# Ledger of designs, part 6: miniprotein binders against E3 ubiquitin-protein ligase makorin (MKRN)

Target 1, 323 residues: E3 ubiquitin-protein ligase makorin (MKRN), of Arabidopsis thaliana (Mouse-ear cress) (q6ids6)
Amino acid sequence: MSDRILCKFFVHGSCLKGENCEFSHDSKDPPNNVCTFYQKRICLYGSRCRYDHVRAASNLPLSSDSESLDRSISTTPSRHLQQQGDNNDGDKSSNVYCIHPREYPICSFAAAGDCPRGNQCPHMHGDLCNTCGKKCLHPFRPEEREEHTKECEKKQKHIEALKQSQDIECSVCLDRILSKATPGERKFGLLTECDHPFCIQCIRNWRSSAPVSGMDVNSTLRACPICRKLSYFVVPSVVWYSSPEEKKEIIDIYKAKLRSIDCKHFNFGNGNCPFGASCFYKHAYSDGHLEEVVLRHLGSQEGETVITDSIRLSEFLGGLQIF

## First folded at step 17 (miniprotein)

Design n5
Fold by ESMFold2, fold request of step 18:
Structure n5 (fold): chain B 323 residues (1-323), chain A 83 residues (1-83)
Amino acid sequence: as target 1 above (323 residues)
Amino acid sequence: SKVKIVVTVEGDPEELKRIARSLRFLARKLNLKVEVTIETDGTTITVKVEGSPEEVEWFRMLLEILAKKYGAQVTVVEIEIKE
């Protein structure tokens, strides 16, 4: 059961389609990919063809035109090659065009993690990235090196955060939060004012509970079930944090998602939001104009703003239950 | 005043074991007087909670969250109010 043919351009480090490539980028797949139209001398793609151009074995210099059994091949040509042909000057000598070092491709197998030819590979291997361990850093393209370094460090941070999050149990149900059945269940519910971990379901059910008569709903529903510290919002996250900076990053990502959703309480300027400027949702008037942010400040040297709008909250958190 | 409630939780034996584990953990974390007994039939747990009215209600709300999560039925069978 031969699934794919190895990509000729991937093998030579010239494939521009990446994940959209119709050929395999797996070095164990078979490399045989013969172009039938080339065998008939009617292939119009030349060096941009993704099929191998090999001559048919025959005694006659001219191949039979009727040996092709293939229908027309519909392929998207790759980007134009930067190599120039021998006829640029009309000179019949065997001119060799120089290729700028930035134009040399690196070995795609080495860049993906392992080259089957090892030290005997005829293609240039990239420099080693110390973060991912792949030889993917092009020696002459500093912009690509920098871009990879940033993206690779981001991926590694995410992997490390996932590893640190795997054993964390909900403080209510004691289930390992990331071992739950569905992606929607595999989320933490963060509280801004404490560090107790909850699965998103347990903390949202707590916030939507109906306490018996006589209990202060605000001090009950907004409080952490464990330490009773008041927190206004529950922030869903697929990873847990190990530092205040990481916690802030998680909260900021969630805020950015919510700013695309119109606040039900603001109601395009016709209502009153109990969270005011601290609200995570979009406060836009009917014409699309955004509510102007007014910061209260206490003169901190770090420029930190302390917001005390919790004193004036008149509506239940349940009214903001969207996630 | 002090309140004491007795609650029975009925459901699937494996889910009841998870509920009982969680209730014992919460009792320790909240420093609340709670007794959790898994009955011999394995389909019922008995929970006795004693404390202030707010403490008992706080714990009861957590118990109902756990019961809902695991598909268990909750019945309050006794309520005692002292003082």
Scores: ipSAE 0.662, ipTM 0.911, lowest interface PAE 0.9, mean pLDDT 72
Fold by OpenDDE base, last read:
Structure n5 (fold): chain B 323 residues (1-323), chain A 83 residues (1-83)
Amino acid sequence: as target 1 above (323 residues)
Amino acid sequence: SKVKIVVTVEGDPEELKRIARSLRFLARKLNLKVEVTIETDGTTITVKVEGSPEEVEWFRMLLEILAKKYGAQVTVVEIEIKE
């Protein structure tokens, strides 16, 4: 029994060769993991091919030394009946355009979830993504598979972070922050120096409190309401973090966003920003030119570079309702 | 010196229950000597805070934030300074 190897394109419903397929279209035959394109020396995927790069065994022709028995049989010259049958059997060389497997579209239904036709689908089903459970991975586009996998993992991590964030309560008001009635209040106020959760409203109200005379107002308002660790700024976030790395990413994204916002105190060069080069906001002129970071060595008379106290940046950030 | 304050918070009975829950949580987290009593009418909570001037003011500031959030009115009724 010639062990016919199952057509991998037939298994995916994408075999265009039909009965002219060199591979079996019987689902009972063993699956073929061999790269037929590699056997034909036309595999464009190289080491990224999902199929085995096995060379076709060169059938070395058995040199049958069959002796030249010279049998001279002279038989007779029978008649040239010339019937000019114009059998113009136009060799319709059916240019079976071997559509490259990369050009086959995947079934949109299988890629979205379940295909209602299942294995009877005339369209090629993608491979299963283990992260999203969808048959969305193109069998013959490794680049798109890698892109989908990266995006799908990123999206899944974000969904998990959102799920974990739903159970986080504000350390002051004890509300589940993401379940607040007002959508605008469904934000965390992240502190840089501690992991105490606050809703954006409670931490803003803390930063805007008026302590009685005799306390260091700046240190008090910058302190965490729970652990008293100082944080110079509050980062608004719609997600809570599970790792220090995720916290850093949220903070860095927020700082990058602030650097894109024009500083109201610099006012395109018409104002004076009390923070100068330490401002989190953009110091651009009306022409879009950035303020040169003149390191004002405010030398005190004694040569100590008083790094002008980071104290004022929070007063400015507290006044900016731009959160 | 130790300071004792007595603060009343007046407002909606259900909002005052929320304030009282938060204040009791904060008192435990901050390790502060705080007593929170919901009065019999449910329209007032009495909050007694004892500690250093800094601890008392820190807790008062948290109370003001909670009261403002829920639309409750805060009144300092008594201040006792113990030398």
Scores: ipSAE 0.735, ipTM 0.943, lowest interface PAE 0.5, mean pLDDT 77
Fold by OpenDDE base, fold request of step 18:
Structure n5 (fold): chain B 323 residues (1-323), chain A 83 residues (1-83)
Amino acid sequence: as target 1 above (323 residues)
Amino acid sequence: SKVKIVVTVEGDPEELKRIARSLRFLARKLNLKVEVTIETDGTTITVKVEGSPEEVEWFRMLLEILAKKYGAQVTVVEIEIKE
């Protein structure tokens, strides 16, 4: 049977060594489950180790050079000093604090990247995170592994989204939005209803334009400059989305942020917000209680009070000339 | 009715080249009859737009956004209304 151990990186299709790999690339060879710490007699996990405790075969060649140098040197008989050492066998019960494997810290250097001590490190190295390439996954804390994996994947997706966002040009000014000279202008203005990219400045300038008489100002300013599809609000973002789900997440995060900001028109109950309970901003009184959502019954002529939970602010605002 | 407008945009020659590029892109995206000429001195762009009153105004609004961004001055020189 070939004493070759299967390459863990080959099993995952990530072995960069190819034919020069010290480990087998034959899927028939046994998986590399050997505890390298046990081979070094430094495995703190004992029988609870998830790796196989195989002793390294000490093929130390016994060089048999038995040169018999016989030198007979002499007998000197030195003295009897009977030191009666009082054996106070103080039973130092070595409280071997059997620290549970779960309580052992992982090597901070291996968790941050590479440990300079490598396999000679006296500290336990974590498992490799496939997303960040760091030995940061605690072998015996599945909850911390799951938390790290989740946050690491989220961070990686954000980095990839930022990379893809670098090449996005504004549909009006044709600048690469994230490469704009002014850092404050390096934002997308996302439209809810279409996927045309705009820099925040161009879409704000559009929404602040003065059309001539005879155009519906509200429809014109809310229309996409390219496709004329109506979008009620513009979402500022530092990233462009790759999917409808990511677009929704960006919009929902922005809406959640707006709900934390006090409505200037409601003014802690001292004002009148034209949007009422459908406002994106917080309607809180001075004592911190929220405005009760008075469900405005839109009287349909046919007597059924359709409690439309979601009066789209867009439908109600079709009639409000906000000067 | 069709409207034809002639608009001049005056400003820095390098910023005007950027405006002209954007206007030609927008004209193609909006399927509008637009002519964009950079004058010989490079300090003026002449923009001719022909379309419906709505199309012409829509394009004018985009031109104003570009001009404002680059600090260029916009002047409407001619308006022709064709019944």
Scores: ipSAE 0.738, ipTM 0.943, lowest interface PAE 0.5, mean pLDDT 77
Fold by OpenDDE base, fold request of step 18:
Structure n5 (fold): chain B 323 residues (1-323), chain A 83 residues (1-83)
Amino acid sequence: as target 1 above (323 residues)
Amino acid sequence: SKVKIVVTVEGDPEELKRIARSLRFLARKLNLKVEVTIETDGTTITVKVEGSPEEVEWFRMLLEILAKKYGAQVTVVEIEIKE
């Protein structure tokens, strides 16, 4: 049986050793599943390596005392004529730079989709990403693989969420929200306390309505038009959520974005924010220091001071018209 | 007390069909006694709402939102208060 093992780098078109390769460049020879990087103790994949982590057998060089057969073949010096051709063919000692496989770029065509050269490509093809179906995973850069996998999964989840969101209708105008003519109106207005879908326009129009005198304006305008549950916030979203956890994530991302925006009412300390420390917007002074959050101890009747980090904005906001 | 209101909504015939569909949907979702008639010219819809003062006002507010969305004009034609 030919003990020749197929060169993995040759299979990927990245073998720079050519004829000096210790592995076969014949595609008929059996593939080597052994991790050469593990044998060299440089495998960055560890137990997640696609190749077998076999230790190199320490071939102790058996000092075979191969007897020096001193065959003194007395080759007579044939006096061949010195033609002094001064061809100074500078010995381009082809420094076979052993470029580390980590430094090889992957084939851009295979990474983008299909390489037209297929297995005959002189460039290393990446591994298949199970999420995007592209040969874009660098075989020797685990960090780039992890980064790609993370961003690819995130992108795929977002695409799937967008697909599931296509059929969601506004509970008021019955338009498919993502199919609205105006691109700027293709947004959901998420309510915190219920799962009734609204287009951003209908829920904004609700919150800007004028009830007849004698109704509690604040409660009415903050109520869900369908179920009357109070939601102090409307979260604009391009996607509808499939789970409570995804809803929470959308809300938390939006709240984090609002916390990066300076409060117009606080006005760097020159104004008075009606929401105080419970405001969704940043209360920073002109020097960049934040307003000190005075933790109000709400005494329970039973004497346990529950430090509620979340002073329900609801209790403070009950009296304030948001202009 | 029960209130009955009669409201007309004037506008584009295709937009009024959309308003009428939405109002009929909302009436069913809110369990409100609402009648929505598209007039013969298609340029007007007549909306009759019967309920508590709060229910009637809640529905009127929804009607105003729909009208505002489509650029339709809302007119309250009749208000009847039943003791």
Scores: ipSAE 0.733, ipTM 0.942, lowest interface PAE 0.5, mean pLDDT 77

Design n5
Fold by ESMFold2, last read:
Structure n5 (fold): chain B 323 residues (1-323), chain A 83 residues (1-83)
Amino acid sequence: as target 1 above (323 residues)
Amino acid sequence: SKVKIVVTVEGDPEELKRIARSLRFLARKLNLKVEVTIETDGTTITVKVEGSPEEVEWFRMLLEILAKKYGAQVTVVEIEIKE
């Protein structure tokens, strides 16, 4: 006969390996190979396991299967079965367990808001997020819980700010700014030195005007149309603020977005930006370090809009005459 | 010195109503002497602005913004300077 262990799949007509099988296809060979993973209660193959599942502490003598296992292992090390050499030792914890609880997915229906199976769902439901009301917090992934909580609170704060912003009208055209047709039109143009609301179109058109001779262009166009306070920047925002702290946050977020974009004029140190330290875009060299800032008094609204701030008095004077 | 201008704004009647509303609001906020008249045909408004040269130009620039926004045509009809 053979000293190999009988293939359970061959006996039941389900072995697909044929002559390449690691186990015997001779029905006379002994069928018993004790599963060490089953003895430790960590085998996930169940009835599909190629090893026999013999319970620990069984005093029932086996008629010949246990003895055949010892003789099979002792007499021939299988070359073809260079199997789990490091994984054959059930004492090694790192290669013995199957699925860590943090690897289990949570029910996607519960995470989206409702699960049609409710309490009968066989899948793990996430913990409830108090902010959005969804069962989307994985019980064993603290990094995902923290990330969701931060993002969910930010989203809720933004939604509340949008609700509070709905009734605000532009100080020039009187339209409700958030009722405009397109997303590009549904923006406020914030001025740093006053709290008068403008739609982005009206305040940018103001900054692009051509005043008549006798008026200083920069002090006129950078002034608020209502209160005349000078603001060097127009900051676009989809929400309005209720406090100076919220205003500062909006301005800081906008500046940070522009400073994450490499300035084309600086060109990683190979060019010269005409706006210098007043540029809102990033002035980084090719290795990533930033240009040293030299403090200046001169500034502009935005790096993009500085080119559009050119005003030719000859164009204006040709159309109007006021003394 | 004191300046008075007369400006006509021509356009769609519904847009002109919006322009007139905004001009009256701005006149109040800027504390300027401004008269806004919607003409009988509804396609023209007449705006009379009086103040310092700087105040009149400031208001005219706002009027141009509103006209551009609503597709209206602006014509300065009269300029008068009073010492």
Scores: ipSAE 0.688, ipTM 0.917, lowest interface PAE 0.8, mean pLDDT 72
Fold by OpenDDE base, fold request of step 18:
Structure n5 (fold): chain B 323 residues (1-323), chain A 83 residues (1-83)
Amino acid sequence: as target 1 above (323 residues)
Amino acid sequence: SKVKIVVTVEGDPEELKRIARSLRFLARKLNLKVEVTIETDGTTITVKVEGSPEEVEWFRMLLEILAKKYGAQVTVVEIEIKE
């Protein structure tokens, strides 16, 4: 029976070592549930360990070089109160305070990537995260493992989205948007109603253009320069989306961000916002109270007025099918 | 009505090559009759646009955005209106 342990990375198609992997790439081999703490003789769970207590094959020769690096860390002297209490030979039940395995910190070097001490590290190495390749998963803190996994996957998805976004050119100026000289211009201007890529500068310049008299200025400036589809707002993004769902998420995050910014026209109730409660920005008074929800009649296509809560301009304009 | 415009764009030769590339791309994407000539000195590009008044103005607006981005000067040299 092959004593080979299945590569956790291979199971997820993420093994970069290929044929040079120390672990099996045969799906029939047992999963790598080996308790690294038991291999280090530091497993505090004993028979209750959820990991396999397999000893490492002992074939490495013990090279005995005991170089004593005597780093004198100066311990500050805590006061010895010498009370001379009597020699009663009471049974020294050594209360071995068994530190719970959950309280042991993982090796920061292994959690950051590779530990220079490898298997000889006196510190507990975490389990391997399949997404980041780091031994950062605490073996005895399932909550921290789950949190790390969620954050790591989210971060990896963002890195991949940024990578895919590098080659996207602006439909007007043909610059690779993320490669623009000015860092502030390294943003997409997303249009809601089409998927034509623009740099934030070109689409802002379009929306600030002056068409000749006789064109509907409002439709022209809101139209996509390429396909003429109307988009009422432009969403700045550092990433281009790969799916409609990701586009929606970018838009929704941007809308949420605008709702957190105080409206300069509302001016804490001292001014008049031309958009009223449909504004993209926060309408809060100086006390932090929000502007009351003015019920608005929205015209339906059937000529019926639906009473709605104060829809943000972005939500209102997104519900207008301009026929 | 059909409109023909002739526009010159003056500026840096390398920036004008970028403008010309973008204009030719836009003309193809918009299905517009556009001719873009880089003059022999490279300091001027001549742009001829033919179409409806709306198509011509749409393309002119794009040209102005590109010219402004690169610091180039735009001059309308000829306007022909055909009823």
Scores: ipSAE 0.731, ipTM 0.942, lowest interface PAE 0.5, mean pLDDT 76
Fold by OpenDDE base, last read:
Structure n5 (fold): chain B 323 residues (1-323), chain A 83 residues (1-83)
Amino acid sequence: as target 1 above (323 residues)
Amino acid sequence: SKVKIVVTVEGDPEELKRIARSLRFLARKLNLKVEVTIETDGTTITVKVEGSPEEVEWFRMLLEILAKKYGAQVTVVEIEIKE
């Protein structure tokens, strides 16, 4: 019977190898009780280890040369020197606090990339992350492994999104947006209601334009330069999106950021914000109390909220000094 | 009513080539009757736009954004209004 050893990572739901695992994923197979620390000669528990201290069998070829050299080493009787040393060595029971394997830090060099000591490192190397190629996964901290995996996948997805974004051209100036000479201009201006790409400069300039008399300024400036769909705000982004869900995430992150910024027009209750409850910025009083958003139920009559006041969104977009 | 405008854009020859490329792209995307000529000296482009008052103004606004981006000077040379 091939002694299939149960995958210890599978038991914890953390096996990333799936069907390509060398260890069993059958819960009926015997648990892998082998002390990996003892195999690495770094087990500090010794005989108190909960895991089996099995050395990896070195496949040294058994050279079978059984030469029976029967050398009769003569028993010279060593003399009884009776030194009565009364060494009253008081049994200082050194409480060897057995540090749990979970409390051992991983090798920082292996976690950063390659350890210069390799397999001769006295420190515990982490397991390999398949996404970043680093030995950064703590063998005995599943929570830190999961956190690292989530963050690593998120970072990788962001790098891929940035790569795909390199070929996106501005619909006005036809520059590859991420290849612009000025680093501060290497941003997209996302429109909520359409997928036409603009560099942040071209769309800000559009939003700051002055149409001739007889055009509705608000509709014209809020319109997409290409498809005329209205978007109330422009979202600055360093990435272009591959899906509607990713677009929504970018927009929602930006809205959440704006909600953390105090509204200059509300001015802690000392001013009047022309956007009222529809403002993207925080309406907090000086005590930190939030303005009560009276959700006017859309059920009753005629009130066209003619946002009459000519406060150009340009003043808000220009005043975002990116700290 | 139909409006025709003639606009000149003056500036650096290489920047004007970039402006002309963008204007020709925008004209096609917006389905506008636009002619873009780079003059023989390369220091001027002539832009003729024909359409509704709204279409002409929309294209003029885009032209102004491009010209401002490249430091080019815009001059409206002719406006013809056909009733």
Scores: ipSAE 0.731, ipTM 0.941, lowest interface PAE 0.6, mean pLDDT 77
Fold by ESMFold2, last read:
Structure n5 (fold): chain B 323 residues (1-323), chain A 83 residues (1-83)
Amino acid sequence: as target 1 above (323 residues)
Amino acid sequence: SKVKIVVTVEGDPEELKRIARSLRFLARKLNLKVEVTIETDGTTITVKVEGSPEEVEWFRMLLEILAKKYGAQVTVVEIEIKE
């Protein structure tokens, strides 16, 4: 049992819990008091910590019958030291600084990707992160491991998306969108209903155009310039997608940012939003409650019916029914 | 009703080459009868567009977007409406 803390009361012969004690009754386990006095010092066992041995094979401390010259083998904690219960070694004050395994530092060079000392490094090397390929995962700090994993995977996904986006050209100006001079220009303008790529400038200028009188603004300006499919919003993005799932993810992130902003067209229920259910902004009434889809069967009962999704009649099965 | 317009685009020769390339691409994608000519002075292109009123207006709006992007000036020189 390698990571237990020695029971103070057992050491002094005063523990009343016996086998039910939550602390170790093995005199080989480190006492809590020893670690409290050796502030900011490093254990001489380093990368040969018992935790690394338990992690690789078993929960038992293993020892070599001979001296090990290889730092990659956990031979400093030996069966002779742990099984003898030699209190003279455990009782002595020394330069040996033993800290809780969670407080063992990992080698900063290995964590950065390259340790010049290799197998001879006196410091513990972290576990390999499969995503970035660095030995940066502290074996005893699960919160740091989880934090790194989340951030590292997020960064890697973004890098891959940028790589896939590099050659994409705007369907209007034919410029490579990510080759533009400024970060504000290096944005796609996504249309929800088609997959034609546009730079944000071209698609926004299209939607700001003034068509000749007699043309319907929404059927003209909301349509894709290439395929004429209607998309009510332009979604800005610094990356393009390679799948419908990635597209939905980009749109959902943008929607989440906009949902905390009151829709000026809905105007707290006093106006009518021309985007309807396709609107990304918040539709809240003056009292704060949100606009809801209220499905009713129309008949002798008059009720409020609000449909916030854009639905074509051809998409209904069995005709038009208000729920 | 069919409409034919003739439009001139004036600007920097390098930017006009970009505009012409984009206009030819768009004409093909929209299946629209368009003729793009870079004039001998290199500072003007002439664009002839023929189609329905809606198709011609659609293309003209795209042409205006490209001209605005590259700092070029657009002038409609001729409009012909056919029965």
Scores: ipSAE 0.673, ipTM 0.917, lowest interface PAE 0.9, mean pLDDT 71

